# VH-VL binders against Intron-encoded DNA endonuclease ai2b (ai2b), part 7

Target 1, 262 residues: Intron-encoded DNA endonuclease ai2b (ai2b), of Dictyostelium discoideum (Social amoeba) (o21044)
Amino acid sequence: MRIQIEKDQLGWVAGLLDSCGNIMFSKTHVSGNIEIKLKLTDYECLENMKTKYGGAVKVSRTGTRYRLNHSEGLKKLLEDINGQIRIPVRVKKVKEVCEKNNIEIKYPDKELSLDTAWLSGFFDGVGSIVINQTTLENKKQLVLTFNQKNNQILIKIQRIVGGNFYINTNTQSGKYKYALYFTSKEEILQLYEYFKKYPSRAYKNKRIGLIPQYYELQTLMTSIHDNQLQETLWKKFMIQWDYKEIDEIQSGEILKQKGVIR
Key: E = the ipSAE of ESMFold2; O = the ipSAE of OpenDDE; V2 = 0.75 times the mean of E and O plus 0.25 times the DockQ between their complexes.

## First folded at step 1 (VH-VL)

Design p2 (framework fv_pritumumab)
Fold by ESMFold2-Fast, scan of step 1:
Structure p2 (fold): chain C 262 residues (1-262), chain A 122 residues (1-122), chain B 107 residues (1-107)
Amino acid sequence: as target 1 above (262 residues)
Amino acid sequence: EVQLLESGGDLVQPGGSLRLSCAASGFTFSDYAMSWVRQAPGKGLEWVSAISGSGDSTNYADSVKGRFTISRDNSQNTLYLQMNSLRVEDTAVYICAKGEYDFWSGYSFDYWGQGTLVTVSS
Amino acid sequence: DIQMTQSPSSLSASVGDRVTITCRASQDISNYLAWFQQKPGKAPKSLIYAASSLQSKVPTQFSGSGSGTDFTLTISSLQPEDFATYYCQQYDSYPLTFGGGTKVEIK
């Protein structure tokens, strides 16, 4: 989404970098270079970065990439995120790039806060929001998840918003070992209120917006005796939720606009 | 159809100044980064300067940094290059080039003007 | 700065020949490479962007390949109107840099 990154939203940039940012040095980029890679459907998320800091957003059939090479834009980004980076590997790289740009690194408070957009940016990089069909009682379950290779940051997130840990013992391509997941209506609605104040800028923002409708529909189902009507109402909701054709059409249109396909 | 038309090239003495203009038409000017590229007689292409679509960000080749200033007037669809402290080595055809989109950290060119000749000699 | 080394500096070929021009970057530029054609006395014309993507209205005899540091421009069947100097350009980072050019002359 092309939502302007205002002063109170700078935590979103820090959270996104903490989740999927890469910081590089080379003979060409002695002062450092920042890169973020996302799914093609999330290219508007990277256009938001370009709007504020400059840099380049490039599109291919395999995804979208943001690179920030320009010294002034990089310095502005470093100043904006300074004191907000939390992942140890990113902290080390941010410290190095700050040193090369003559900026004194600052560190955040030990505990996370819901008074910043950091969690929103972090969610945009490593979060997911899905509806699962439970096998036990054939019921639908809304699940929000934060995925990580290391559980330290997830423990801090759990302290402020709750959730439960899942350890993936069979890590497959693209899967992380640890997940903090949310299935409680109370906790998910608290996260929804958070996202209203600090919005997701990724495509998953569309599903976040459907959270209230999901619970309204779930409540309505307890009052409906007609099984056919229940199925019809869920099908109508799931069309909005799982409309894969929209994602494919959008991806195709982006590729055409950027000249990758004709 | 995209058109880029340069003007302002002239004969000038070393240490002198010139301002080049590039009049753009056929596209939404403010959405695209613009560059100046030069070519000395019988030589290859050399990038000189770039400016973002908004005009807020600029970049320069080391050889012209501190002497040349790129700017744009989006209301008039015009790109400028102010050249000060000119040297004999600045003698070249200066060509206006349109970025394929607005990303001043680096971009390829999809359209070029015909160029305007700047000669620096005494 | 990223140095772009282009080879050969010049070549002669007959109409209908397959011509290849190479370009090497001093560091990894992914696919951020463009190719331009410049005919005598004229402004450059964009041929290829993103290493292999053909610009609109460019003849299909032109193709590009490569990634990382090594790139090739191929003209599958040289025409009289293809005599020109060809330049590669990296746009991974500033300063933008061009190769030295390859002059293609028709025998």
Scores: ipSAE 0.000, ipTM 0.390, lowest interface PAE 18.7, mean pLDDT 82

Design p3 (framework fv_pritumumab; at its last look DockQ between E and O 0.01; V2 from the best seeds 0.00; counts 0 for: pae E 20.4 > 2, placed apart)
Fold by ESMFold2, look of step 2:
Structure p3 (fold): chain C 262 residues (1-262), chain A 124 residues (1-124), chain B 107 residues (1-107)
Amino acid sequence: as target 1 above (262 residues)
Amino acid sequence: EVQLLESGGDLVQPGGSLRLSCAASGFTFSSYAMSWVRQAPGKGLEWVSAISYSGGSTNYADSVKGRFTISRDNSQNTLYLQMNSLRVEDTAVYICARETYEVYSGTYYTFDYWGQGTLVTVSS
Amino acid sequence: DIQMTQSPSSLSASVGDRVTITCRASQGISNYLAWFQQKPGKAPKSLIYAASSLQSKVPTQFSGSGSGTDFTLTISSLQPEDFATYYCQQYNSYPYTFGGGTKVEIK
């Protein structure tokens, strides 16, 4: 669904760029080239970026990609995100792009908080929300995660909303080394309230919308003693939760609309 | 229109047996857990037994364990209660009830639809 | 087993009166509490689920409140059709248990 990016939601653009924005320079793009890759189902979010800033959106079986390489659009985007970029590697790249476009870079003058859309955009780039099931307890566990190569931004997020760190000691070349993850109902519901105010623009917003129903069902299971009824209710919920079938159908429709497949 | 119709209630001697039936119509019977509830004359409601939608799980009140057996035939849309070793205190109207409303059409309810009941009298 | 204690066992009231019936669980049942109405010779009818949510087509004079162990059914203005026996019932865990009932009689 196409969602316009209003002025009070510009933090979302900054958070998305911070999380997964790729900024490059070349002889043909001396003022800079910004690229954002998302899942194919997030095509409409990137079309909203194109409508607001110009540039191009391309689709393929592996995803969708936004590129912005002209100076008018770059200047508008840079002005919209200025003072909101928080990850050091990204700040360095944004500084370079700002210099090439005659824009004075600004830095955040307040610490990260839940009163901006930045965290929502950051989640859309590097976040996930899944339901795990362990065989030891046959217990379902809702897990919300932010991934990062550097732990500094995750520490700042943890101070606001809590969560637990995971450190992947086997990552050497490019996989995320750090994750901040949430399993507490209280912490996840706090994030749910945040996402009500600053919605995810990725397709994972479908799962965010199901968070209350997950906890309602989990509570109901404490009063149901019929194991087959429990299994039936979870199966029906998991069909809605596992949007893979719906995602693949929508992806096929988008690919046909764009002429990638017949 | 959801309908639950009980049958099989009768006068029986202590130690005797009866089998109750509950014919279901107006809904997909195989999608719902079912219960038997009883009400002695002039008394309140007492839950007796429950069975899962497939018949794979059953539960019983302590007062009837080992004597009563709940079962269902989903191909015939019928719930059963086999009552053995009947006692005078088992005298009641026995009512079948649907425990769960269809997941996609409603909120979880206990006993959202009830039958009219069938009278079991245990007397010498 | 979770015992449900319902009070009063009976009451007499006039049309238009406000009626309050209480139900206490012997242990916490969260909001897994239902209220039923039963008229003589008829099957019970569901009024309230989840302690406070009205069943569809239930008149607005009925309301439920409470959580944990203490629950209340209120009839804000008693109507002639509301003279009946009322039961609370927990569905937190098996065995499901009912309160003893409250008979509401015309005075």
Scores: ipSAE 0.000, ipTM 0.367, lowest interface PAE 20.4, mean pLDDT 82
Fold by OpenDDE, look of step 2:
Structure p3 (fold): chain C 262 residues (1-262), chain A 124 residues (1-124), chain B 107 residues (1-107)
Amino acid sequence: as target 1 above (262 residues)
Amino acid sequence: EVQLLESGGDLVQPGGSLRLSCAASGFTFSSYAMSWVRQAPGKGLEWVSAISYSGGSTNYADSVKGRFTISRDNSQNTLYLQMNSLRVEDTAVYICARETYEVYSGTYYTFDYWGQGTLVTVSS
Amino acid sequence: DIQMTQSPSSLSASVGDRVTITCRASQGISNYLAWFQQKPGKAPKSLIYAASSLQSKVPTQFSGSGSGTDFTLTISSLQPEDFATYYCQQYNSYPYTFGGGTKVEIK
């Protein structure tokens, strides 16, 4: 469902751009080219961007990409996000593109807070919500994660919402990322409350909506001694939780039917 | 002007309990993570505990984990440290510190403002 | 936990001297290292909140350098007010950890 980005939600655009945006300059795009790449399931996020600012969305089997390089759209987007970009390397690029478009760069005048949709946009860009099963205790653990190559912004987020740090190292590729992860019920519920006010616009919002149900189920499980019943209840929940996977499979087909994917 | 004022330091016996307070003023207290840092007499600085702006997340040094509890009342602009099962090695000046960052540059500060500290003495 | 090894533990210097203090982390902390100054009976004061060229509002004689595991605080020309104890601190992750400190004394 396409949701228009309202004025009070402009922080989302900033957060998204800050998390996974790429700003490039070329001979053909002297005013700048903004690119955002997301998972295929998050196509609607980029469509919402297109609706608001123009540009082009490309969908493939491997993901979806938004590009914005026309002057009018760029200026509008820059005006909306100006003063809200938090990551230094991104700030630098935004400054460059602002200068090229005769827009005065603004810097945040307030500390990062939960009073804007920035974190929501950031989460949509680099966040994940999953349930991990522990091998030893057969516990199902809800985990929210923010991923970044640089831990600066994550430290900033941690100071606000908490969480724990770990380094996610892909041993095969040698690539590493910092991750701020949340497993605490208290922290996750706080994030949930935040998302109620500033909802995720990505497909993961469906799982976010299931967070209360997850904890209710966990509580219920403690009172159930019948293992078969427990398993049944968990499976039922997981069907809802994994709906994304089904949608991911079908998303390509749906998009193909809609003529978005060739 | 940013001010941090610690209180609650006292002489206690080993195994005793004490609650420290840090009164904050001159800034939006609820917007900042806060930490406790301690310094034993003639020794270096040791981070003790941190709490997020909302209080939803806390961190502890291993040396105090399970014994100390950091908390805050944002309505009162006050940071707390509940210290239980105190040990002689906990003797120190306890200082509250504000965690922040440079808003315009995006560069992190760790502690930009410090209180003067309050002395906790654990002795038999 | 990340261990911070600071050296030297103490040094004697004269006004005008170049002073170098080093801090080594047990693992990579990128540039998330801070330097603090503390005078006797006083609260610590922030000097440098990041390594490299990014400096806090501190006197010009102070500079920080380094990345990864090795860091350096340099006082280009020691001033009378610079006699104090200096601490490094990593803020890459909790638990935050401090170096053991370096006392800069008058020669």
Scores: ipSAE 0.000, ipTM 0.455, lowest interface PAE 15.7, mean pLDDT 85
Fold by ESMFold2-Fast, scan of step 1:
Structure p3 (fold): chain C 262 residues (1-262), chain A 124 residues (1-124), chain B 107 residues (1-107)
Amino acid sequence: as target 1 above (262 residues)
Amino acid sequence: EVQLLESGGDLVQPGGSLRLSCAASGFTFSSYAMSWVRQAPGKGLEWVSAISYSGGSTNYADSVKGRFTISRDNSQNTLYLQMNSLRVEDTAVYICARETYEVYSGTYYTFDYWGQGTLVTVSS
Amino acid sequence: DIQMTQSPSSLSASVGDRVTITCRASQGISNYLAWFQQKPGKAPKSLIYAASSLQSKVPTQFSGSGSGTDFTLTISSLQPEDFATYYCQQYNSYPYTFGGGTKVEIK
């Protein structure tokens, strides 16, 4: 249904903005502006934002950046995300921008819901999905995480999907203090079902789609006693899993061909 | 000024049904979460149900789950409580209340405005 | 469910008295505690939210304190209009729960 599809898209935008969006005021943008920074591989995601709301997408060595300074597009974006922003610092900024654009702010539902695309957008901004090679018994472990500077929103996510907290004591690496992580097959498969309904729009979606194959391969490995065969099968899977470098190279080449970067 | 006016309270037999309404005025109804709270004669306050600003999230006290349904019509600025399978223990004044949100702390606070209430009597 | 216990259930006081009402939660609720005043036959009136913040237009003789599990409502100098039943309520999690109430009566 058109209305349902539109609402799903808007929830994703709200989640993305809530995870990595910056809302600013300046002498040149009195009514406010919005900025989103993502990896180069997510250029098309931000180009889609530009198509819907206007603004500009820039590419640099450090990634890609979307800026929305256009008054009409900003008002449309604010209306689209109204009532869905949850992070307190962004709620404050959205309120200020709404006031300057004559929009009455709405506040989010008290509890998070898996019947919206908000968590998908939030994951695209601050989430990760990785496979770790443990030294203990040479086992692989699938890990999905959400990272934040404080644990407020992570506690709400934990209430609806589970997971465990990790406090990162080393912030020198640019990591957030708090992480909600998932290693349980049951919980990760439940998140996989969520993402089937509300897909990630980042390149992470390629890895999400490989979750069932990962667990099937992990189960198959318990039946294989040939170490060489095990290594070959994992290597073939990891080629699909390590899409990042190939996609980054391809994305860079495509952007050069389109004249977006030099 | 903020006003909440309940209606629909009546005398009903056990097992019966009743629908309560709360008409809101003086504020943007579609921006606020709402609750129903009840008070049996001579007893204290008991929270019954809550609904988010959009109607997308609802919550119920265990005593009414499966029997009561909270809903809202933002175009009519009206909150509803559909009560089914009524019991003598449901006899109470039902009051609607507005829930507030504090933007700078990012938290919900409890009720800031209350209606006058509507009496529901369930008796044989 | 979080149980809210108020004490005393009732008390008698004179105009000018300092009145203290306590509320205890069965588990930690941080500062997500509110106080309400109810006069006979009337709807409740919101007094305090976030354990200690006064609602708009509430007289300054009312104050709230506490955090975690133990909370107090204080009326520093009881006025004729303050004879009423007072309720605490936690809004930390659903279902929201109220204390049993404290009736403040004329001596």
Scores: ipSAE 0.013, ipTM 0.545, lowest interface PAE 8.0, mean pLDDT 84
ESMFold2 (binder alone), look of step 2: mean pLDDT 91; pTM 0.918

Design p4 (framework fv_pritumumab)
Fold by ESMFold2-Fast, scan of step 1:
Structure p4 (fold): chain C 262 residues (1-262), chain A 122 residues (1-122), chain B 107 residues (1-107)
Amino acid sequence: as target 1 above (262 residues)
Amino acid sequence: EVQLLESGGDLVQPGGSLRLSCAASGFTFDDYAMSWVRQAPGKGLEWVSAISWSGDYTNYADSVKGRFTISRDNSQNTLYLQMNSLRVEDTAVYICAKDSEYSYGLDAFDIWGQGTLVTVSS
Amino acid sequence: DIQMTQSPSSLSASVGDRVTITCRASQGISNYLAWFQQKPGKAPKSLIYAASSLQSKVPTQFSGSGSGTDFTLTISSLQPEDFATYYCQQYDSYPLTFGGGTKVEIK
């Protein structure tokens, strides 16, 4: 039921922390603690973190939360991610928590690349993969995005994979200012190959697996003139694509049965 | 009658090459993805490779990636598996299977061939 | 990759018996689970798709159930022609993966 984090996949942990990890200090936890918040469907993803490092996973109707404040587990996690954290604000916090745990901080030796699982972990924290139904011409478009408040890391990702920037000019609470988005078939298939080697551990993994099928169906649509057949084929595909709603309902029900939530 | 007929299996030395064929009849071949599955003597089933209905997309098991190439000729209703750098552990009966209609992984295999034996030994 | 764990690896049964075979996925696969029957020296035959739907011409003694990670194949009244090896397979995502098989033997 849990996906084990092997040594060659430690970049995934670093990427996840860079995307949505919080590092905190308190009077009760002077050596620091780490917190990660994800969607309810990602409960098993965080249980895998608990299995490797200890800590606790808590679930609510709004999501799931992992906290690590156990000193040995925290030190193991710091050793595993040391030298792999890339976002400046996270680097500063990791430096502080390393100092309080008597660990010498290391910095990345190489520039960001597709040879580590870092981008996969980063995607699991702040990425999205959606199909936009255009109202004009009734055409579908597959879009993969990375969202951030600051564009610095997104510029580095753009250098290795491509993509285009979208700036949200009217950002209300909860919306990021910058998005690096991918609509190019060539670029998305390159990312698909990357994810085959360094898989997503979040609910998004199912949609990533459907990328080739999406392009196959899009190509087939150019040869079909029967509107009913087109609708039937897209409906069949979208049932699999919309798995997330079904999994969220099922995950909530299973967690209630296990007594994790009420 | 729907039928899949494999051919090309042979005895080959380690490091050698073989090309397998699967002839399809009784259904609209170009509407379906196709897969290759193998079974080593006395062992279970192992999925090897898949190709989309158009031939534009392929997928491979990690054990054969970089060595095997799946392809198809829709005009001849034939599926192929080009096997290079063969290893003793590639010894198996190779079976073609009718996969998903216009898709990957939305439909289960419904039609299987009889298989063709590939033996890799010195 | 999604790991499929099938149990038991073998069982002995008599004609008329009710037989149950289980299959567990290492992660959620919804209902994208198929069951296949294989007789010695023959290619697999498709029995069940979408966890619980019978393939055409498959006898009604076969039934499937389950969703998510836990699945079951039931043969309600074993016939002489049902002595075979049975495999589960997930088709939620590539690479496609099979269970290790369950051999149903006469005893």
Scores: ipSAE 0.000, ipTM 0.442, lowest interface PAE 15.4, mean pLDDT 83

Design p5 (framework fv_pritumumab)
Fold by ESMFold2-Fast, scan of step 1:
Structure p5 (fold): chain C 262 residues (1-262), chain A 122 residues (1-122), chain B 107 residues (1-107)
Amino acid sequence: as target 1 above (262 residues)
Amino acid sequence: EVQLLESGGDLVQPGGSLRLSCAASGFTFSSYWMSWVRQAPGKGLEWVSAISGSGGSTNYADSVKGRFTISRDNSQNTLYLQMNSLRVEDTAVYICAKEGLRYFDWLPFDYWGQGTLVTVSS
Amino acid sequence: DIQMTQSPSSLSASVGDRVTITCRASQGISNYLAWFQQKPGKAPKSLIYAASSLQSKVPTQFSGSGSGTDFTLTISSLQPEDFATYYCQQYNSYPLTFGGGTKVEIK
């Protein structure tokens, strides 16, 4: 049981590394080091990595960074994620760093499974969960997305959980070209059940926990004809929704108050 | 080196059942997807079913869904195909195939067995 | 399901000829296309993966090209041992699907 629980958690680490991890070599760290960069709102996600493997979490105005330079912690992480990395460029780097640390690399099953925490970790790195207001009908729409520059992994995710593709055609740099998005109540509730078993460890988890309440409120609103009551109920829900996902500027101020940054 | 050896093919009546086996050697069996592909006499190749390395995921062609079950025993390096409610049109050589694995992507079948003949006739 | 249409169904050629076989997918499969060779009474042999990459130990007279929906297998100079049936296969998604085959016969 304990070993099974620990193994399920290791999938989350693999998914996070696959989504936004970088493996580097330097003169000081010839056996390799690992770096993960996330938004300030996801600071606690990287603290989870530091708790298990050591290393350091540093914060700047625009983001937070986890770096694992220590040899023993790196070897522990490599053993834990072995057989679970799927993104080709990271598979190549994991192979290289395993070779430099005398670890035999292992490869995962070709298709994804919802019986691991990999998708949860991947979501924490590149996923989003937002409420949009539709222009024509003035209706709210809950949207989950996974973003990537290459659609290969998104196609594999779509095969197991559904969703629809959006191609972001713009001339701005730094935007992901592909998105797999979910707007269906049925699909989002199925993803919610997945996240109940394999929780997000990022700030996004607070919003995920509000998904059932969102749909309960939408259903209730169909029976309410009082405009003032409708506004009050949505305002109360949105206070909970917005409070738990703070803008990067506000996150910086809070982290300064907690003594995390200078 | 890599070897795949099928067995279990036989003459069976319509509505009958049969179990095929594929003994694998020369590679880490549990790390690779495995498939069954069939070929009716004088006809082309038709994919039947696939199973993940761990056995946690399976896929089937529509023509066999609900009648055939693919499974594996990683401790014995053996792949199975349980065939129920057999029809005359299931008559074919059934071939075991190994999917490839590459660092940058997955490969299609890289090794094939010789096949085992299943004849469904009244 | 992705339907694979292979053309021609058969062709006659002489040793030394350039042979081209075409394969078309009913929807986009990127480069997830393989080519197999099958001789009478034998198991298929893998020739090409990722539309254009030669499998280990496959002679250099074989080449593949294409992406998306349209693919070709070329044999630059047909040898006696190349008379066989050739199949394309998409491995982009389940169910896996094969083309109908192209029989390359001696003229």
Scores: ipSAE 0.000, ipTM 0.390, lowest interface PAE 19.7, mean pLDDT 81

Design p6 (framework fv_pritumumab)
Fold by ESMFold2-Fast, scan of step 1:
Structure p6 (fold): chain C 262 residues (1-262), chain A 120 residues (1-120), chain B 107 residues (1-107)
Amino acid sequence: as target 1 above (262 residues)
Amino acid sequence: EVQLLESGGDLVQPGGSLRLSCAASGFTFSRYAMSWVRQAPGKGLEWVSAISGSGRSTNYADSVKGRFTISRDNSQNTLYLQMNSLRVEDTAVYICAKGRWLQSYYFDYWGQGTLVTVSS
Amino acid sequence: DIQMTQSPSSLSASVGDRVTITCRASQGISNYLAWFQQKPGKAPKSLIYAASSLQSKVPTQFSGSGSGTDFTLTISSLQPEDFATYYCQQYNSYPLTFGGGTKVEIK
């Protein structure tokens, strides 16, 4: 059992690093260092990385940052993710940092599948889960999305779980060009079953846990003819779904604890 | 001087269990991947299982998955192989092998081996 | 699984001979190939890693070459102590796999 839990955690770390990990070299850190940036609500997730590998977690008004620049912890992290990195740009950087640390790089031995926590970690780095409101019919649409600058990995994800592509033609820096999005109840429930086996370790997990309730409420709405009752039930659900209040409280507490605000 | 000394090999009946040990010395044990390799009498080499330096990653040959468990005690510089549900075809000399790096499975040093015989 | 095919299975040679052993992988393994020597009743001894890198203290008559799928071990001038069985091994991906071995016998 313990061995399975450890493997799930390691796949998640690999997916997170593959999605938003930055690998850098400098005169001070010739053997390399790794940086991961997440929202303030995910501060505890990065503190867990610090507990496991060492390094430092820094907090600011723009988010939280984990930096691993210590040789011992870096080698442990490289050992844990070795053989699990899939995005070519990160494979290249992982190979380079492995060479500088006397570690022989390994490549994935199997095609991407739902038998590993990699997709969960990847979702935590670049995924989103939102509810869109249609104005005219007062209908709601649940949408899960994976965002990337290149579509290569998204094509592989599409092959195993489905979804549809959206191309953003905006040329502004920092915008993702490609998105793989999910609006089908069947596909979203398949992803929900995946996340039950390999949980998100980010705050997004709270919304993932609400997916069954969302579809149960949609079904219930077909039998309710009282518009006031429908509005009341949706408002109660959206209080749970809209974690902005919790996000603000938690973020504020973290900022105070770290001395960024008074 | 790097030394790897295996122990625990014995005669055991089919369906039985056995635990092998490999005592390591002459290097910082926790920084190197370790493997078990076996060789049946008169046959070639067959990789059985591997474990990373930290012990967090393990891999197994399909023939032993679910039956064998590799583990290590870095405080005692010892590698283990727990063998359950033993079969006649598991009869072999089991050899401890040291990886050259933390995750590398190029074996730069080998132990002398310990004989496991599974027969009725 | 990556299958490793060694040829020949055995060969007879005399002291001073040049001996060549080949190893072919069923798919690309880059340079993640090693060569080992084993004498009867003894543990294997590491000779070569990364297809062509000589292990410390291994005599210079041993050399390795190749990349991708086709690899060669060469013994430039066979010595009495070189009569043994030689194995190749890929360590590119799991499961780790060995060749069937090549027995180098005295003529």
Scores: ipSAE 0.000, ipTM 0.394, lowest interface PAE 19.6, mean pLDDT 83

